VH-VL binders against Eukaryotic translation initiation factor 3 subunit M (eif3m). Designs and how they scored, part 10

Target 1, 160 residues: Eukaryotic translation initiation factor 3 subunit M (eif3m), of Schizosaccharomyces pombe (q09722r188to347)
Amino acid sequence: DDEQSFAFLLEAVKMDNSTADEAVRELVQRAVNSPKYFFFDDIVTLPPVQQLEQSTLQLLGILSGGMTDDYVSWVAENHAHCQHQKFDEDAIARKMKLLTIASLATQAPNNTLSYGDVAKSLKIDENEVELWIIDVIRAGLVEGRMSQLTKTLSIHRSSY
Below, E stands for the ipSAE of ESMFold2; O stands for the ipSAE of OpenDDE; V2 stands for 0.75 times the mean of E and O plus 0.25 times the DockQ between their complexes.

## First folded at step 2 (VH-VL; framework fv_sutimlimab)

Design S4d (from S4 with heavy chain T28K; at its last look DockQ between E and O 0.05; V2 from the best seeds 0.00; counts 0 for: pae E 13.2 > 2, placed apart)
Fold by ESMFold2, look of step 2:
Structure S4d (fold): chain C 160 residues (1-160), chain A 119 residues (1-119), chain B 109 residues (1-109)
Amino acid sequence: as target 1 above (160 residues)
Amino acid sequence: EVQLVESGGGLVKPGGSLRLSCAASGFKFSTYGMSWVRQAPGKGLEWVATISYSGGSTYYLDSVKGRFTISRDNSKNTLYLQMNSLRAEDTALYYCARGYSYGRYFDYWGQGTLVTVSS
Amino acid sequence: QIVLTQSPATLSLSPGERATMSCTASQSVSSSYLHWYQQKPGKAPKLWIYDASSLESGVPSRFSGSGSGTDYTLTISSLQPEDFATYYCQQRSNWPPYTFGQGTKLEIK
């Protein structure tokens, strides 16, 4: 129901640039908090979304094209904004890690992404990397094979 | 050592087109937002366009919207600016600048490539 | 769009003097998005001060930045010959667009 109602809300805002402010804010809140939504270009380009607060637009820009460190810097200055807008800071932090891996996979030379590069970019211990890679594959953002022997992900496809 | 090298500038008549390129090296290009900033001869700095690290979001100065297109090829470490319907007012030195899409600052700049739009 | 007005347009001083220049915004801006650049003739700009008061790596400690809201200041405590340049402020609080001030030209007499 949540996924279907989000899809209808997104389509309603897309079809009507005069959509009520509350509906636009609900769309953004649900998108940033959702563990299943990753494609923020579709949100940021909407004219009524462009009228929202500067801090909200900054977050959407980070979700569309930033890295985990961009979010960490932004949230450090925007805790009160997140509380007011009901943005779940931890859900967004997790989303940023998944999006970061997807971005690294898209740019990986020879379609090979080392666990070391992932750990460095996410600022995590290397022993945590496989769990994050499993999650990014389960999210449908990356297809590939992990190798514990070489500590690499061989990328077959990345759609981000 | 971070390097940004612009190319593709030149002389063009009003209404013409140019494509600028910026070759990046010395950093992981695909993890940074990139911008074009221009400077008319003897004048100040003017932001032109910004693209997110993935290319998913683009932003433009109002006076260039619809005429200019910023793009990137992360596999070639190259930033582009397609400039169409050029006007005399677009005459400037165009800088490639590194920055994040969330509006921090431009921490590294290229040497610039000169675009002259005149009859 | 936020307009940044820098003052004075030209500042002529001798080495050893204190230089002060201002950047005034038409609307309040966040200090986290107010930055300064140094540009020497024929060269690209360089990031100099970010987040209103933080010095970029390699910037001498004689430089400082301060301010909040609409009023921001760049100060050089004891002017050196190499500080001759044009300084631009830049903001991003009402993003997009990013906006630059028109510049303050610091001339060493």
Scores: ipSAE 0.007, ipTM 0.490, lowest interface PAE 13.2, mean pLDDT 86
Fold by OpenDDE, look of step 2:
Structure S4d (fold): chain C 160 residues (1-160), chain A 119 residues (1-119), chain B 109 residues (1-109)
Amino acid sequence: as target 1 above (160 residues)
Amino acid sequence: EVQLVESGGGLVKPGGSLRLSCAASGFKFSTYGMSWVRQAPGKGLEWVATISYSGGSTYYLDSVKGRFTISRDNSKNTLYLQMNSLRAEDTALYYCARGYSYGRYFDYWGQGTLVTVSS
Amino acid sequence: QIVLTQSPATLSLSPGERATMSCTASQSVSSSYLHWYQQKPGKAPKLWIYDASSLESGVPSRFSGSGSGTDYTLTISSLQPEDFATYYCQQRSNWPPYTFGQGTKLEIK
């Protein structure tokens, strides 16, 4: 099972600061490309990971606390790096949008996130926001109630 | 509604070249990865190439590497496939496909354009 | 690369019957990366089941997908005339190629 093997790899890297470079790179590659992995604080802080090249560390930093526009700027200058490291630009882009919404949800006043703010942050049309809200909820990053009438998300819980 | 319309297919001799186009509409084209998938007559589906949403990354089936080039013009909502050094085994219906959730699967397909490579 | 093998190659059944077809991967594939498509003669493929078990919009509830690791299954509880088609499984792992199975042709007995 891919998820199990990833979990084992992650634990192995966590427990051994002398983990081989290849194993560390595999961990990072699988993590950034995974449609289910969102908590990069667990990875970016690992000593073996900190030995990787600056471009990779920048990406992991963005994934651990950045916003969509941070990634857009990063990837614009790192296409070759993504190719070489086998980073899936599209997969990461999707992930960043979900993480961005989760971040906004965490910061939302009165636990109410407006679709307008989401649209602005993601640089999309407000009409597209609802689908992304559904996706971020399905991803388990946010729990809340959608209101198409008020164009807001009432947040019960946000993970970020 | 989402629409993908392929064009550019035709009959070509071995060693020849052909350029396919896929006109996209009904969605924000620049935010989706796009792919070409082909199907030889009476055969199954075969992934050919994928290009990231920005066009910065491209991926190819091994047998077409060095011969095929996938590209896109986001300002024109158009996907391209430049095919050079065509071989008989490249004969197929070529589908344009949109990647959903940024490429995990292909949620929309065109009706395809036929490429026939024959002497 | 990951090879997907579908079984059987051809499945001959009558309307009302239960249909079961398998997709076996040469190595473990995450459920999030295993999908099914339906294709009728002369038509483009249609996404049918994604993430192993999620039905695409418009797909009847008589369809279901299940499985994990190397073994995945598509099931139709009670076949309707419009269900007779070829079904392909497809995988997208961390990196291309995004391989398809060879297909299972579901035909009327």
Scores: ipSAE 0.034, ipTM 0.700, lowest interface PAE 4.2, mean pLDDT 91
ESMFold2 (binder alone), look of step 2: mean pLDDT 91; pTM 0.930

## First folded at step 4 (VH-VL; framework fv_sutimlimab)

Design H50R (from S4 with heavy chain T50R; at its last look DockQ between E and O 0.03; V2 from the best seeds 0.00; counts 0 for: pae E 10.4 > 2, placed apart)
Fold by OpenDDE, look of step 5:
Structure H50R (fold): chain C 160 residues (1-160), chain A 119 residues (1-119), chain B 109 residues (1-109)
Amino acid sequence: as target 1 above (160 residues)
Amino acid sequence: EVQLVESGGGLVKPGGSLRLSCAASGFTFSTYGMSWVRQAPGKGLEWVARISYSGGSTYYLDSVKGRFTISRDNSKNTLYLQMNSLRAEDTALYYCARGYSYGRYFDYWGQGTLVTVSS
Amino acid sequence: QIVLTQSPATLSLSPGERATMSCTASQSVSSSYLHWYQQKPGKAPKLWIYDASSLESGVPSRFSGSGSGTDYTLTISSLQPEDFATYYCQQRSNWPPYTFGQGTKLEIK
């Protein structure tokens, strides 16, 4: 299936530093557009990937440890690059929101993340935060308990 | 509540042009990718075009490439579809649809505006 | 490029009966990219099932979705009068185009 084919492609690139450019680009495209792939450290460090153009490497760097605002700034200057490389601007934007929440969760004092901080970081209405919390949990990036009363997320685990 | 209201449909001759509009409300329009999906009379659904949340990226069905242009004005919460060189096979009800979850599916739809291309 | 084929084209059943319809993809599709919509005559489509098996808010629990790879299924355990409609499956790969199945019309017998 799709996930298996991606896994095979990733392993192929990992095992061969002389992997064809087309295969490397396909790996990167599928990874950035994927709704399930979030750990880009595994990709950005690969020698064949490091041969890609600077714009792509910048994106992968952002996906490896950046925040939503980093992506917003990048994509503002790289719309044409996204079109050419078939990077889904919306998919990446959503991915970055999830990764941002995961990052916040990891850094949250007393393992408690406020909806307000999430809203501020994502630049969204606080009323929309719960939907994103649900998505980040579903994505397996964060384990925790939501409290609508206190408007906080109690973090049990963050994989980011 | 989320609302999408299409307009601009009508009767046009082959080779003619139309501009569709979709007025959005009830959500932060500028944070969502948007799409047009059409449905010919008595037929199924067909995705036509998509535009990213910022408007910086656009995507098209092959049969409409070069003829249709999707755009948006986030300051007006409005989505557009400029349709040129219209063909009989473009006849359909055109829906405005909001993209969700990485743009994988459409969670809200307008009621559609009818485009009829006929000589 | 990916073609979705729904079966049957028309399904005639009575209230209370179990309904099963299929969506077959020409190539493997991730469950995260397979979704279902309900459409009634003269109305816009409504998102019904997303990610192959997750019910959209407001969808009755008698509905379920399952499947993987190339084969997906929508099931209604006990049909209610309001369930009679046309159901479309839809897929998206890592890049457009998005594609829909041709639809299964569920009609009252």
Scores: ipSAE 0.738, ipTM 0.908, lowest interface PAE 0.8, mean pLDDT 94
Fold by ESMFold2-Fast, scan of step 4:
Structure H50R (fold): chain C 160 residues (1-160), chain A 119 residues (1-119), chain B 109 residues (1-109)
Amino acid sequence: as target 1 above (160 residues)
Amino acid sequence: EVQLVESGGGLVKPGGSLRLSCAASGFTFSTYGMSWVRQAPGKGLEWVARISYSGGSTYYLDSVKGRFTISRDNSKNTLYLQMNSLRAEDTALYYCARGYSYGRYFDYWGQGTLVTVSS
Amino acid sequence: QIVLTQSPATLSLSPGERATMSCTASQSVSSSYLHWYQQKPGKAPKLWIYDASSLESGVPSRFSGSGSGTDYTLTISSLQPEDFATYYCQQRSNWPPYTFGQGTKLEIK
């Protein structure tokens, strides 16, 4: 079971500050590529993780509070690093878009986020916005209701 | 509404080269990773190559590594596969496929272009 | 490399019957990384079931997917004429390669 295996690995690294480098790198790689893991503050603060190279720590920082554009800038200089560490660039790009929507939702005036603002932030066509909102809701990052009439997302809860 | 159209297939002799193209429409091409998947006549599916959304990362089946090069032109919404040092075993229908949901599966496929490697 | 083995290679059944086919992985795979495609003769494959059990839009409710670990199943509760096709399972964990099973051909008896 991948989710159980990941949870076990995360707990093992949390319990032992002397965890081997290979296990720490496996934890980070699996978290970065996972379609289910979004809470990178749980990983960044671990002492063994803080000993990793700057490129990886920069990526974890972006995943912990950055926006899609921060990732775009980082990955342009780190393609070889992604190949070496087995960080999936498409997986990270998707995760960053979901986290960007969650961040926008948290900051949204009157708990209302427009499709236009989402499209601009993600650099996608407005007609694709509803699919991204469905995905962010399925991920559990945002709870809300879409209105095609007003082209808005009414936010009930946002986590991140 | 998503459409992928392959071209460039044909008959080529062993050791020869071919360049396949895939024209994409109906979605923001530059935000999706793309793959080539092949199927030999009467056989099953075999993944060949993938390229990330930006073109910065490429991935290959071991048996084509060093012979095939996947590339893309996001300004033209086009995916390419340059095939060199072709072998009889490369004979197949070549599909263009869109990677979806973290690149985990393929939600749209083109109709394929036939590559025949024969003397 | 994870190898996917589908069983049986060929299923010969009549309309109205229940079809069950299996996909076995050489090592444990998350249900989030196992998917099924339907391919009809002369046509491109179509995504049919993703994440082991989620039906793609437009797939009839008579189809279902289940499984975890190394064993996954696709079931059709009551076969219709349009269901006769070859079905492929596919996995890709958190890194390439993508691998496909060899396919199960569902044919009319």
Scores: ipSAE 0.770, ipTM 0.898, lowest interface PAE 1.0, mean pLDDT 92
Fold by ESMFold2, look of step 5:
Structure H50R (fold): chain C 160 residues (1-160), chain A 119 residues (1-119), chain B 109 residues (1-109)
Amino acid sequence: as target 1 above (160 residues)
Amino acid sequence: EVQLVESGGGLVKPGGSLRLSCAASGFTFSTYGMSWVRQAPGKGLEWVARISYSGGSTYYLDSVKGRFTISRDNSKNTLYLQMNSLRAEDTALYYCARGYSYGRYFDYWGQGTLVTVSS
Amino acid sequence: QIVLTQSPATLSLSPGERATMSCTASQSVSSSYLHWYQQKPGKAPKLWIYDASSLESGVPSRFSGSGSGTDYTLTISSLQPEDFATYYCQQRSNWPPYTFGQGTKLEIK
């Protein structure tokens, strides 16, 4: 199972600060490309990961605490780096939208996130917001209830 | 060596404006998020604002939101803070600080530039 | 917003003594996002300990950091004259603001 092999790779890199460069790069590549991995604080803080290129470290930083616009700006300057490192730009773009919603949910006042705020942050039409909310809930990053009457997400829990 | 040099501080009346600059050298400025952190005389540290490496995202302390604007010019390796509607409580030494990774911590700091807001 | 409370506010000790200071967070913080800075009078802060326990380059091995959750400590095993300074803890959240503790001033007794 691909999920199991990723988990073993992550633990191997955690256990050995001198882990071979190839294993560290494989871990990062699989993490950024995976539709199922979202917790980049666990990766960016690893000492062997900190030795990677600044462009890679900046991407990991964006994935750990940035917004979609940070990624759009970064990728515009780093297409060649993504090609070289085999980072899937479109998979990462989708992941950034989900992570952006999860981050907004964590900081939402009164546990209420407006569709308008999501639309502005993702730079999408408001009528697209519910699709993304469904996806972020399915990813397990947010638990809550959507309301078309108030155009809000009432947050019960955010795991991000 | 990494160098951050702030300038533009001074004495200003309440309601006035100042523009701070931070000249960066010794590193690839355009790949780092940058922050302003201030310290009132005899007091502790207070983060004020952050800008992402490209300038696409900005973040502010609530008390300065709407009055201060952080910006950068990556072609000039310079960080800016436009401060409007200054208040006495904005009096502080303002540091330019480099964020490591995506702003996990501040690994290099400038010497600071003093802003005094007094009638 | 996560509030960091440092104690004691002032720690008065002699060279050669062991110093311990604490940083308590109002909510749990990942140790990978808790950091310590040293500041001497008239100088800018310097990164000292990052990720709760990792020493920045050039920091003497007599310094150590530890902790998890809400409780973090900085320890100096045998104080040297150059260690007398103010120490700030700092946390990074996924979102602004960054917050600092109010500082612990380590001074000569």
Scores: ipSAE 0.007, ipTM 0.550, lowest interface PAE 10.4, mean pLDDT 86
ESMFold2 (binder alone), look of step 5: mean pLDDT 92; pTM 0.933

Design c10
Fold by ESMFold2-Fast, scan of step 4:
Structure c10 (fold): chain C 160 residues (1-160), chain A 118 residues (1-118), chain B 109 residues (1-109)
Amino acid sequence: as target 1 above (160 residues)
Amino acid sequence: EVQLVESGGGLVKPGGSLRLSCAASGFTFSTYGMSWVRQAPGKGLEWVATISYSGGSTYYLDSVKGRFTISRDNSKNTLYLQMNSLRAEDTALYYCARGYSYRYFDYWGQGTLVTVSS
Amino acid sequence: QIVLTQSPATLSLSPGERATMSCTASQSVSSSYLHWYQQKPGKAPKLWIYDASSLESGVPSRFSGSGSGTDYTLTISSLQPEDFATYYCQQRSNWPPYTFGQGTKLEIK
């Protein structure tokens, strides 16, 4: 299992500050590219990770607390870096939209997110919002109920 | 030069306790994971316990879990193994070993003998 | 836990002969996490071959390691007197437990 393999790699990097760059870069690459890994706070604070180059640290910072617009700005200047590190730009873009919705959900007043607020934050049409909400729920980042009548998501749980 | 020097071994009765120490020199101790590996007389090598460079993570052989505690003092460049509820099958030469990038053991001490006997 | 089985338990050979010993894992391991140690009587083990095929500094070129998956081999092309020792294979797949084989004892015929 990829998930268990990843968990063991994460523990290995936590073990030794002399951890080889190869293992550290593999950890970051797998986390960044994974459609199922969303909790970058666990990675960005590790001492071996903090020794990586500025471009990678900027990306991890965006994945840890940024919004999709932050990624759009970063990737425009870092296409070569993504190629060298084998970072999947499209996978990251999708992940950033899901993380943006999760972030909005954790900050939502009265535990309610409007479709309009999501659309504005993701720079998408309101008619696309329900599809993204379905994906963020499937990813386990948000639990809630959609109402097409009121065009809102009632949040029961959110995590980032 | 890298040196690892074990001490604290001896003769102890079943149910007794011993504390092993490993004094490290010649490298930056605080940046390496450390392990204890034992070898019963005339037998092979058996991994016992591992501790991360910060001391935040520890791992144990199932048969010693709950009885042995690995710890370290980075300010003193010293690794420890507290052994409680000792059994006859714990009789072995105990080696201190330096882990290299969590993969293999590149330096070993000379070992300290622990004999559990009535 | 992954079990490593070494064979033969004892190899009785003369100087100048070729020695071959094996290490078999109960399930697949990455070659990057399969290592060999040399131990002489009364002495601590020494790292000898790491990542299945890389010789540690100071190890003579007559030694070689190979293998992948579940089957690994240590070979000595022409035995010298100082090579008679016990050899242990070791693995760690993702994280502890680290496991060792039972050892192959190389002894003079």
Scores: ipSAE 0.006, ipTM 0.498, lowest interface PAE 13.8, mean pLDDT 86

Design c11
Fold by ESMFold2-Fast, scan of step 4:
Structure c11 (fold): chain C 160 residues (1-160), chain A 120 residues (1-120), chain B 109 residues (1-109)
Amino acid sequence: as target 1 above (160 residues)
Amino acid sequence: EVQLVESGGGLVKPGGSLRLSCAASGFTFSTYGMSWVRQAPGKGLEWVATISYSGGSTYYLDSVKGRFTISRDNSKNTLYLQMNSLRAEDTALYYCARGYSYGYDYFDYWGQGTLVTVSS
Amino acid sequence: QIVLTQSPATLSLSPGERATMSCTASQSVSSSYLHWYQQKPGKAPKLWIYDASSLESGVPSRFSGSGSGTDYTLTISSLQPEDFATYYCQQRSNWPPYTFGQGTKLEIK
């Protein structure tokens, strides 16, 4: 199972601060490219990870607390780095949209998030918002209920 | 409704060049990675090239590296494949496909395909 | 590069029968990266099953997918005439390239 092998690699790096550079880079590559891994606080604080180059550390910082706009700004200056490290720009962009929705949900007044606010933050058409909300719920980042009538998400729980 | 419409296919001699286009509509083109997938007559599917949502990263099948260039124009909602130094083995129906929907590694929408025939 | 091998190459069955086809990867693939497409003659492929076991919208419940690691299976519990087609499995590791199996052609006996 790829998910089990990733968990094993993560645990190995956590337990050994002298982990080889190759293994550390594989861990980071798999984490950023995975459509299902969202817990970058687990990665960015590891001592072997902290020894990686600034570009990668900036990306991990964005994944652990930033918004889609932070990623857009970063990737514009780092296309070559992504290509060399085999970072999937589209997988990361998708992940940033989900994390941005989770962040917005956590900050939402009266536990209500409008489709308009999501569309603006993600820079997408409002008609696509429901697909992203479904995906963020499937990812386990947000629990809530959508209303097409009012174009809102009522938030019951947020994992951000 | 999501639509992908390919054009630009045709008959070309070995060593020639051709440029394929894919016109996208019904979704926010600039937020999706796009791919070209080909199928030789009577054969299976073969991935050719992928481009990231921004155009900053491109990936190619080994046999087309240095000959094919994938590109996109997000302001026109159009995907391109520039094919140079064409070989007989490049003969295939070329599909435009939308990838990375929800960040999954699959192609959820495909165009009808455009036929490229490389022969003397 | 991960190679996907499908078996059998051709499966000849009658309506009402159970169809089972396999996709074997040369190395372990997460089920989240294994998908199936249906292609009918003269038409573009259609996404059929994603993440190894999730049916795409509009796919009949007689279809199912399963598997993990290197072994994946697509099953049709009771064949209908419209199910005769070629089925392709596809994977992508954490970076391109995407790879497809060579296809299993499901044909009428």
Scores: ipSAE 0.005, ipTM 0.489, lowest interface PAE 14.7, mean pLDDT 85

Design c13 (from S4 with heavy chain G33H S57T R104E)
Fold by ESMFold2-Fast, scan of step 4:
Structure c13 (fold): chain C 160 residues (1-160), chain A 119 residues (1-119), chain B 109 residues (1-109)
Amino acid sequence: as target 1 above (160 residues)
Amino acid sequence: EVQLVESGGGLVKPGGSLRLSCAASGFTFSTYHMSWVRQAPGKGLEWVATISYSGGTTYYLDSVKGRFTISRDNSKNTLYLQMNSLRAEDTALYYCARGYSYGEYFDYWGQGTLVTVSS
Amino acid sequence: QIVLTQSPATLSLSPGERATMSCTASQSVSSSYLHWYQQKPGKAPKLWIYDASSLESGVPSRFSGSGSGTDYTLTISSLQPEDFATYYCQQRSNWPPYTFGQGTKLEIK
């Protein structure tokens, strides 16, 4: 029960006991690799986390408010760091696409997001857009309705 | 000085219940994770349950899940373990232990309270 | 899921001798999550060595800990009468959060 053990580790790091680099690194590794964790503001602001190296802090900043393009640029220059820290580059890329859709949804004019705009922002083919929208809805990041006829997502609620 | 004092142990029949208490003093109880660790007579140490400093997160050994409940009252500096549906295998000395360094290890232990489950 | 195996189960030695005992993990653990406890008969365990090699306050300098990955050791350079006890290793992991080795009983020969 990975979710319970993650919650325990997060709460432990929030305490003012002692600073243990390995516990903080395990927290960050589990958070960035998890397909279920999206609340990086909860992590990046923690004082022990802010003591980590710049490469990791840059990644957490991207997960906290950046877009897929920011991650693509970062990972191109940080493959060795990802290997060393055991960060799953593909898992993070997927998470960034979901967070990017959520961000686009919050900014969408008239609460309407076109498939074309999603495809451009994610640098993917338009035929992949509906699968990503289904995943972002399943993740609870966006509530809305797709229209295959107009190729749009009508947004009822978005978060993150 | 840091002190942990357990109470509530005793003899109980299989299927019975007991509630253990641990009175903490000499430190800010509300800032520490707390655990129960047991030791059967003549055997080694076995972790049973952990509760976070706020009480928001709890973890249990698989064999006690659904039967034991760990809780705490930070206003009274007291840790509890409610034990239901007790089995012979639960017979052990039960220690209250303080988690240190993000709960990585246990720096202080109580004297233990004996729980005997027998017919 | 991480199992700690201590060896030997019993170590019979005389005062003045060197004692070495091991703790082997079924998979790699960080040295920052490997700790040792001393327990004397009828008494609660005491934290003895934390983070594989750091001595707890009050622990005599004749004790040392070392190791990494799956293999860890506790050494006593010259045994004193008060050192005869059972020693347990403990690891911290994601799940289960804590497991202990079965213990090494250090007894007088």
Scores: ipSAE 0.011, ipTM 0.594, lowest interface PAE 8.7, mean pLDDT 88

